VHH binders against o26223. Designs and how they scored, part 175

Target 1, 191 residues: o26223
Amino acid sequence: MKLLWTSQHIKVTVHIDGKVSKMDVLEAIKTRRSIRKYQDREVPEELIDKILDAAMCGPSAVDERPWHFIVVRNREMLEKIPEVHPYGAMVKDAPVAIIVCCDSSLEKIPGFWVQDCSIASQNILLAAHSLGLGAVWTGVYPLEDRVEGIRRLFSIPEHVIPFSVIPLGYPAENPGTRDLFDPDRIHLEKW
Key: E = the ipSAE of ESMFold2; O = the ipSAE of OpenDDE; V2 = 0.75 times the mean of E and O plus 0.25 times the DockQ between their complexes.

## First folded at step 12 (VHH)

Design E23 (framework vhh_vobarilizumab_d1; at its last look DockQ between E and O 0.01; V2 from the best seeds 0.00; counts 0 for: pae O 4.8 > 2, placed apart)
Fold by ESMFold2, look of step 12:
Structure E23 (fold): chain B 191 residues (1-191), chain A 121 residues (1-121)
Amino acid sequence: as target 1 above (191 residues)
Amino acid sequence: EVQLVESGGGLVQPGGSLRLSCAASGFTFSNYDMAWYRQAPGKGRELVARITTGGSTDYADSVKGRFTISRDNAKNTLYLQMNSLRPEDTAVYYCAKAPFESYIPDSFDYWGQGTLVTVSS
């Protein structure tokens, strides 16, 4: 928060929560799980900023960077998401959700925005995990009724396509990890 | 191999009760949300009840107050207690397992072969 830096002529480095966390990228990828239960604990704006910075670091088709993000903290809005997004009960229990959207006016190559927004969505999951948060990607696109429902609820214009809703918070569950490596999926030189 | 084996179906009078069981094997049962679906003759499959890994439940409006879903993680078994049965509850009942990781909201990827419940005089 920039308000923390405005005291007089002295530059101040602020240590949030007294802890600085670093997680190896392979560890993050292998240990991340979909988390659908969250503590009754707010997620600081600083962490959301870090997560969205990470979301925007992904590659995109010819550098088109079509992504936009809606940060939802309002309780009434979070509670309404399951009405247009069935079986999304965990969203109403989250302290915050991020809606990943595509601005189709930014597309340079038609149709690659799905890959672009998928990359941003996965980066959100990994960044959240590395910061001690839990998250889950709940798919919106290409389910037309869900796309239109979310668009109406958040006043999203026609040329912007809601892609995913990602609730997140401090985890209140620990589902563990699984070894999913399957050598039968690996093909050397040809199929 | 994932296996879901339903039992407890049968013929019952209107107003009666049945308890369905689903024996699960081939996966770590406690890590997965589970559900009961049903399919009446000539109809598509419809959700009856869901239960999460943590025990939270949700029900179709048509069965609320009459049916209770539960799970016993130690026995790898899913249950459906059906009370106050009506002729419109007549269907094949299927046990369903959620996938390991999915970005499709509340999806299910493995199904049992079903157990028939017939409610008639």
Scores: ipSAE 0.240, ipTM 0.582, lowest interface PAE 2.8, mean pLDDT 87
Fold by OpenDDE, look of step 12:
Structure E23 (fold): chain B 191 residues (1-191), chain A 121 residues (1-121)
Amino acid sequence: as target 1 above (191 residues)
Amino acid sequence: EVQLVESGGGLVQPGGSLRLSCAASGFTFSNYDMAWYRQAPGKGRELVARITTGGSTDYADSVKGRFTISRDNAKNTLYLQMNSLRPEDTAVYYCAKAPFESYIPDSFDYWGQGTLVTVSS
């Protein structure tokens, strides 16, 4: 059974065996949407590995690569995440979630770890989409209550900062495409 | 271990030419942006020239048209051809390696020991 997701002009074919047609990078960027509803279907480990590989391919400040990833498949843990992350309600319905963290001991230049982890998180979203999965970035940092909630829940050391929680799964919704291009945000030579 | 070893420095008269070399080892040379820096007596270290993995070059205004940065990936060597040398070019010249996939501009993580260039009549 081929699930054809049509977003205007782009068809993403997802095969039952997890094989998906590859899409080019611009297509992935332009057609990606936050997905908060998932099928009752497990995500193959091979896809998670590809996603994590992609997550580690982004640039970082002076190549510090401070990111760590917690892959969560345990149903009980997935169901507990919304208790400490109010905007993470969909996590309980996902077959898997990736928690992106920063090891502060790896930071070489102060403050850039947020950018590093953001790049990693975005690559997770793009890779997931290109592989026929849906995902959503649920922000943890810089909200202290969420940071500490996730820290306690997963026994994360004090020097490691949870940054984002990204549930993933086969999409059970199609939000369609959104044109985000805004020429008013473009300034030529000066503001 | 990453090593950068500069050579080719020396004494030259104004208007003369020198070619500096930097022998790189301990990393995949072709995968990294490289640069030449210099430090004159009593001054800070300044960028002289940069070359990307793709071969794009950038120069300090003070050396544009006179200096040429190049690389030979097969030899793991960085070069700086210096023509029309001036007394103000007198400095210790350093070879520098950029970090991999750094989004911080003008960041370098390894430096050579430097080679002295003296331009004097």
Scores: ipSAE 0.042, ipTM 0.349, lowest interface PAE 4.8, mean pLDDT 89
ESMFold2 (binder alone), look of step 12: mean pLDDT 82; pTM 0.829

Design E24 (framework vhh_8pnl_2; at its last look DockQ between E and O 0.42; V2 from the best seeds 0.00; counts 0 for: pae O 4.8 > 2, grease 25.4 > 24.2, SAP .689 > .668)
Fold by ESMFold2, look of step 12:
Structure E24 (fold): chain B 191 residues (1-191), chain A 120 residues (1-120)
Amino acid sequence: as target 1 above (191 residues)
Amino acid sequence: QGQLVESGGGLVQPGGSLRLSCADAGFSFSNYDMAWYRQAPGKERELVARITTGGSTDYADFVKGRFTISRDNAKSTLYLQMNSLKPEDTAMYYCAKAAFETYIESFDYWGQGTRVTVSA
């Protein structure tokens, strides 16, 4: 059974054959791994929308929200990314990538846009993971050759700074869990 | 910032076996993905086997079930069990550790290598 009802305040969909999974936020943070191998399977636009909605939920310096996102699905473009972004070799095998950018015209307080875009990038990774996708953050900024290469490839204006390229897809690998807690990194009351 | 020390190499007849060990004197061995690489004279260094922090393994196609990578996190030691050795396996074997969770290229830490020679 499939019943669709939509309005300005409510959208309800029911899928008899589908599974709905929910993930606790601490579980998502602890179990998320960088995924560089993807299934040959399309990522629905709906999931990308959810991921980008999550990306925009993070805090930013003085609420400046300087981020912009380029969604790349075109095979020819995905295959060109490694030509200007060596760490992005796996992007050619991904069904989709998200480029996180800073629009410097939105910066309200100097020097915090890197943190702002980092928050958005991490939220993309966590949201993708919670939706059953795998992703990896591949660094562009502050490597000048990569910044200019990506800017040129995607016709990004001079005042917009490409920050990261995040390929994603249904995972074709499982790197496993880690125990990274180190109590020596915790200082009570003072150093 | 650990140092990796390989051992267990040597001269062996075709069809023989060797067990390579790699001791990590560094901190937090269990937090690194580990790998064995090899380099034959005049050839480029190539991946032999990889094992993640969670124990998942990958092998180069030329291994064909002859080698087994394993790790003992309590002893901070990586192993490569090499069976059915062939003359083509003659090389320096290197232990490496890499940051898998990285948003820029990782720079692997390498040991000094241990020589494996397979000849009649």
Scores: ipSAE 0.332, ipTM 0.701, lowest interface PAE 1.9, mean pLDDT 86
Fold by OpenDDE, look of step 12:
Structure E24 (fold): chain B 191 residues (1-191), chain A 120 residues (1-120)
Amino acid sequence: as target 1 above (191 residues)
Amino acid sequence: QGQLVESGGGLVQPGGSLRLSCADAGFSFSNYDMAWYRQAPGKERELVARITTGGSTDYADFVKGRFTISRDNAKSTLYLQMNSLKPEDTAMYYCAKAAFETYIESFDYWGQGTRVTVSA
């Protein structure tokens, strides 16, 4: 099933046809880096489907699943995103971007939507990485100027809150890996 | 917090060259993305160049191939080779260390800066 790509809120039907990632989950987590440079190469729809499937597999407060996703491939729209997102310059160079949004009408418990959308966004990053793509989380919420900018640009309804913009593509850089383990942040039984 | 110490600034003529250094005495240098920023009088601080832990580099548009950022992990030192300097490159240059990946590209640790003056 081909996903209907619209510049608006996409009801994504997940296409299950494709190769399962062979990357171990811990490997994916540990080796993932923000990728801000992309090859001049299109991302297959099948990979986007898998990424979106992963995005929807995360937990949410009381199973509210408030997330929506806008998949953006239009070159003109991608090029406009940096105009309203000062730290989204790399989006113009990506073949595709996913905008994660919250439908506030689906929220059951106030405030948990941020966690829900964060989980979805992180799953997008991990899934992308596991599939050989690079991505970066560019924050939209809670910065009002960015929220409103993205809202206007994509005609997002008032009850829907844009949360993050995630450009994706085949990586054209290698940031390397980091050891971020800090034992000083671990407390046993008490602070 | 780790201490970054910049050096290598000075007065040069247009077309001249400088090599800036940033010594990291605090944290595990190799675990961090690094960057050079500059701030001219009356202007906002701006990114000059960035280098990842893996050695990938990115430059501001005004660099136009004139500057090269590099790192020596064994020496815990960041470098900025600046060639073909212009008067508009006059600024305080700062070394920066990225502590964490954030959804907003930022660096959390800064040095005191080294002054670069380009004048005839």
Scores: ipSAE 0.021, ipTM 0.458, lowest interface PAE 4.8, mean pLDDT 86
ESMFold2 (binder alone), look of step 12: mean pLDDT 80; pTM 0.809

Design E25 (framework vhh_8pnl_2; at its last look DockQ between E and O 0.57; V2 from the best seeds 0.00; counts 0 for: grease 24.3 > 24.2)
Fold by OpenDDE, look of step 12:
Structure E25 (fold): chain B 191 residues (1-191), chain A 120 residues (1-120)
Amino acid sequence: as target 1 above (191 residues)
Amino acid sequence: QGQLVESGGGLVQPGGSLRLSCADAGFTFSNYDMAWYRQAPGKERELVARITTGGSTDYADFVKGRFTISRDNAKSTLYLQMNSLKPEDTAMYYCARAAFESYIESFDYWGQGTRVTVSA
């Protein structure tokens, strides 16, 4: 049995046996949307592993790879995240969330960790989408109240900075696509 | 620069209905996720309903099936059908282009709002 989510430009095929149709990288990028509604369905650990593998494949400044990942499946913890993250309401409905963090002790060049963790976060989103999952990037850093809220909730040490919370699950919505190409943003040789 | 123009607000009795409209001028309406927000006196602005470019909808908990958000891309118009209105629904209602692909809650454009008053 195949679950097929189709829109004009988004096609996700999920197999009951856990096999997911693969999409190419351009398709994943172009068709990815934030997903904030999830099915009451568990995400296999194998998929999370693949997603995390992808998250660790991105470049980083001088290859510092400062990222850490907290995988949250505990229902109580998922339900607490919205209390400290106003934009994280959907997290309580997700079967799993990944918290992307930076270990500042691994940073080699100051300031690039934001880029590093952003790349990791985006790779999580793309990988999730390519695997037939839905995800959304909910910003934590640099909002101090959210950073400290997540820190306290998960007992994250001071030298580690929570960066993003990314709930994941099988999609229960189809947001459609947007045409985001803007030729006015392209400059040839000079501004 | 584009403009969002809300209409359809007014005074209604409890249990009454209103249909709000929001006309989007100057933008590619079909490319944007849209939302209705409301703000009651002395309260923060809150999300009422959202609709994506693909037509997926989401509602605040207080809606409880009473409201329906819809869109007509051909007319570049957003709608909010409000049924079974309650006094607590009294607020200024705003149409917005919601940035739902943002990793932080945001909007890129607001209308001037239309006032909804529910009173006996």
Scores: ipSAE 0.297, ipTM 0.700, lowest interface PAE 1.5, mean pLDDT 88
Fold by ESMFold2, look of step 12:
Structure E25 (fold): chain B 191 residues (1-191), chain A 120 residues (1-120)
Amino acid sequence: as target 1 above (191 residues)
Amino acid sequence: QGQLVESGGGLVQPGGSLRLSCADAGFTFSNYDMAWYRQAPGKERELVARITTGGSTDYADFVKGRFTISRDNAKSTLYLQMNSLKPEDTAMYYCARAAFESYIESFDYWGQGTRVTVSA
């Protein structure tokens, strides 16, 4: 249903292309926590559009932009993800999940797609947090059993590699912040 | 192996209680999410409970309200109060820093463990 996706995405993106969050970017980066408990509350499509717009703003090797996203709202599909991705148990309780994929036919420089998709995945986490949502990155690649399981479940072609599954929703927990700054990791001028 | 030292295990009858403790000599205890894991004979290590820096807790389904995780940041000590113990709870119990922010299941930093045996 490409036509439905295209028309809904285009209309929603244009309609909600505004300022919905005032969270400072450094605050977002420092305060983002993995959220695995969600309210029984739907996430508006407009927020998903904003999150995916942010995901696509990341840099990529030679601007290859190899990423594709599968948006999963169907309850039965969400409940099946833990069957092939056991460390994604919380996905069954999420109102929506985003699967970040690499289309290898878009790859222009071998091997950098992992960095490219990691950047997109982190942008999803930060954008969700800035919009009052909680999310968690659950790793798929490079765990071969999980890659094949997710590929099978969502009929993903062989040249497309599922990288991560990111459930998200309005948070039902507050993990708190951490102070992890470590000056010994900082090297001036040389090692 | 490691900085964390568990204590408080022992032999207890079914229905009994134990309080496990885990001491951390590090000065950064309050900045880490913490967890208890257990490993029963012939089983893989499994999460029992975790507690965040903000005090939020999460429990494995099998706990069913019988255990309470807590922390005392001033004493750099993590606790697990275990009530209504069952033979199924027999295991080696490990204190660990929780892998709360890990995007894959990761190895946790842990001590040598403390044995809990629930039997006559």
Scores: ipSAE 0.431, ipTM 0.703, lowest interface PAE 1.7, mean pLDDT 86
ESMFold2 (binder alone), look of step 12: mean pLDDT 78; pTM 0.791

Design E26 (framework vhh_8pnl_2; at its last look DockQ between E and O 0.37; V2 from the best seeds 0.00; counts 0 for: unsure alone 61.4 < 65, grease 26.5 > 24.2)
Fold by OpenDDE, look of step 12:
Structure E26 (fold): chain B 191 residues (1-191), chain A 120 residues (1-120)
Amino acid sequence: as target 1 above (191 residues)
Amino acid sequence: QGQLVESGGGLVQPGGSLRLSCADAGFSFSNYDMAWYRQAPGKERELVARITTGGSTDYADFVKGRFTISRDNAKSTLYLQMNSLKPEDTAMYYCAKDAFESYIESFDYWGQGTRVTVSA
């Protein structure tokens, strides 16, 4: 897969009803929801490239960037994921999934890879949403059965840890928005 | 987090109907995705239906159009209309909120459940 690394500012153009709208970052964050239903519509490779570009833009501990991404479009493989990932039932209905992994050999400081892969995973979700796609983070790590299931299914080497499975597609549901701001979680200067 | 209180369960004959209610005594009901779960004796808890804050619904495969989940945000109440009930629908039914914006399985319900028994 020749990922067209265009260093260009990912102008996320969401085509809704033939109108290209740009979603700003705050809007993307506030309006993003987990999407578990998808249209029978393929996701263009260009969008996946943009999403993966975004996934690699986050910070990491000492810039270790330990993340790897498996892009899964094969229908048979997508259908097998739920067999080893009980919370991944929706993956079988998605046109594509991204598996976020950590190469432990790239880790410079122990333990921060979880944060690194979390940042990458969240950026995938935000980027997908900004592009008019729906996605959901389905946790793999640290559940051993899921980690090993995904590992076996995709022949992932032992030094690489599957972290999350993120199905993506055009949304077939409208979950709405939530106001989750809680001032009680904000402390000024001290607890 | 407010307590969810389920009601409306009972004994019905096969083919009968029940309407379950879940009252949220907490705050911000409208900000939560809601769901009904059930657990039959000796079986695992399973999702029956879900409804998002936006009103999107999803049903388990066994529902097959027999049940309808709905919500009234003004009343902070979740409903499950169950029609064409079958003996296999016999279970304790639980209401859950904030179960779906998670990257892992969530079974956050705060009620005692309401028992549904379908028997001839």
Scores: ipSAE 0.324, ipTM 0.664, lowest interface PAE 0.9, mean pLDDT 88
Fold by ESMFold2, look of step 12:
Structure E26 (fold): chain B 191 residues (1-191), chain A 120 residues (1-120)
Amino acid sequence: as target 1 above (191 residues)
Amino acid sequence: QGQLVESGGGLVQPGGSLRLSCADAGFSFSNYDMAWYRQAPGKERELVARITTGGSTDYADFVKGRFTISRDNAKSTLYLQMNSLKPEDTAMYYCAKDAFESYIESFDYWGQGTRVTVSA
């Protein structure tokens, strides 16, 4: 028997973790772009775990944390998403997608869940970017036909509201950086 | 509304060059990513090139190496330098404000177009 134990997966884990721990948060925010083209590579489960951990670190209204996440890797399911979510056509080409949902039974203050789930969605985008992945937020809520279509496709309960579908993978495009600072949007002391 | 005005099209022989311009009558040009699209008769409109507010560029596979997109924010003008033109480049060329970062469907703002004809 020639069973050789390697520390390669340990090196990969430390190397990947070390790389993502070096990106400045302002750099991540400024350089994150919507990515709609992906390499034919699987995304390791441990990266998805890190992304979802980041998603759950966001603030929420009165700490209600109303979010739930569906991780979709099944090719058949990914290919069906565009049938009910036309703007999500690139999802069929992604190795994985995350559906951000609100569980309305967790709401403590009515009407703030949209902000809560938006915060979680943006954290997913930033965490993915910091890990060398590309992602894009494809809007579901408040478009009622898309909400119901996604709910039906994934057997989401009536009290749970699908908010966004976020395909992600190793990027196969580079849209480049933007320069969006606009001093005219800044008002000192009052309007 | 049609605040984007393309110019610089015309008739040219194969191998020739043209420089397209797109003037933005609006006052916020520097805050938009911009793109050139083209549409040949009977075909769908297709992306040619894009440029971000930060100056990063991206090109369709069929034009890489022959065309150069650029912008002059002081003049509120987008450019497309087209070299080594081929008959298949014959089309209406449109500039647009690019909504690449939209998380819902977006309706891009288009100019009226400028015609480029490359003789067979």
Scores: ipSAE 0.479, ipTM 0.735, lowest interface PAE 1.4, mean pLDDT 87
ESMFold2 (binder alone), look of step 12: mean pLDDT 77; pTM 0.786

Design E27 (framework vhh_8pnl_2; at its last look DockQ between E and O 0.32; V2 from the best seeds 0.00; counts 0 for: pae O 2.9 > 2)
Fold by ESMFold2, look of step 12:
Structure E27 (fold): chain B 191 residues (1-191), chain A 120 residues (1-120)
Amino acid sequence: as target 1 above (191 residues)
Amino acid sequence: QGQLVESGGGLVQPGGSLRLSCADAGFSFSSYDMAWYRQAPGKERELVARITTGGSTDYADFVKGRFTISRDNAKSTLYLQMNSLKPEDTAMYYCAKAAFESYIESFDYWGQGTRVTVSA
């Protein structure tokens, strides 16, 4: 027998198994958290492609788009990153990492590439979250030993500057939402 | 940089209770996520519990409802109520400022620890 339902309780939440969120962009920004524990589960190449597409959508100084991305899936390479990047210890447990780099041959205006690569890095975090993945930005630049260590490990040429290492995977933790709005940081018309 | 000071550890029998405290004298305590970690001899430190600035909590699986993390922002104090203690809970317990959203992590904000020993 057919039973007709005129209303249903449908809830779609970002699950630990990586299902896609149905939240609007402001909710996505507010609910994204740094994720450092990942399931033992591969991330499909098509999701990485979507994330990198989003990374390249950001603005850049004079539209210089100086970014390059290294996608790292090789287990031995992922396990070596913590040897040169102490803040990146969780990378050894991630199924994949993205290294955000500046190619100085694409730089059109000196010194703005840091902002450009920061924008790309944040877009990676948001896109991963929207696809049901968890990620964390681990700082490389401007820490000289980390920059050189990552450059050496991945054979990055001298005119290319590694900026950040972003491990990602299906999340195995849920840090929860934070309420950080602070009206005292808002100045109307003047300081 | 402020120092975190843990207290309330001690020797208890299995099934007993302890309440750990962590005082922060130097920082705006209420603006930090906070956590308790523990380290058994010869092991890495592991997360026990964390609490966000907004009061949301999360616990390690081994806690199984036995511990409760809480904070008193007026007193700049973090707590861990530990009930139904087991010998496996024997460890040094550390208070930490949980910089979970930092893209550059520092361990300068760990306390000195307080020892918990659970034995017959």
Scores: ipSAE 0.366, ipTM 0.696, lowest interface PAE 1.8, mean pLDDT 85
Fold by OpenDDE, look of step 12:
Structure E27 (fold): chain B 191 residues (1-191), chain A 120 residues (1-120)
Amino acid sequence: as target 1 above (191 residues)
Amino acid sequence: QGQLVESGGGLVQPGGSLRLSCADAGFSFSSYDMAWYRQAPGKERELVARITTGGSTDYADFVKGRFTISRDNAKSTLYLQMNSLKPEDTAMYYCAKAAFESYIESFDYWGQGTRVTVSA
């Protein structure tokens, strides 16, 4: 057991088995796609542990590490998320979702928590992909209706801000790859 | 910026079929996820179907197997085969280069639309 953490509502024990990722980091970045269709297959806890470990390895402003994670496996809760998250329809079809949150009491410099939680969210996506899972980032913050919806649904305290909902599962689609390299977005020394 | 041009709309009877086309006169067609949307008078624009760069497809619930989205990257063209059309399918149909990777559904480019009218 490497990590034991608790949220106000969910206690999660994180165990890392030390298995190597299926792909290197560059491949993970280049080939990752949002996955919104999932197999009817459970995600092992070990994989979630690895994903959460990765989520906590990103940098944060002055090392404030303001992130918290709610791991949701309850079918009823998963099915309720789309009710408060219009772009979260796929969550009801996922075997598990991670809600990334910010504890504002941990924030040392105002405003950087968005970057911190974004890094954590991206690491979740990359880690999931490298492990053979599919995931998608469904934005919660800064949309007030979504923030409040998720807050109410999971009884998240006022000082904690839900940031993203990330459903995960074994992929049931193959979006393919995209070439998004744009040299026009690269400026040398000056704009 | 690429221009999407829809075609293939028209007047059909209920139960009829249409094939819509969307030609991309711009660039990087193969690098984009594509989608068909429609907007009926007085209603909000709604997703009809989407297709990824890899060929994965998704359809709105109202499609119920009646429509098929496909793409030809060599021709930079998106298609929507619509069968068993219903009066409720009457709408302006739009083609879009969709950013399905975004945490909020967004679109980079839209066409001007092609009108589909289903009436007896």
Scores: ipSAE 0.049, ipTM 0.580, lowest interface PAE 2.9, mean pLDDT 87
ESMFold2 (binder alone), look of step 12: mean pLDDT 79; pTM 0.804

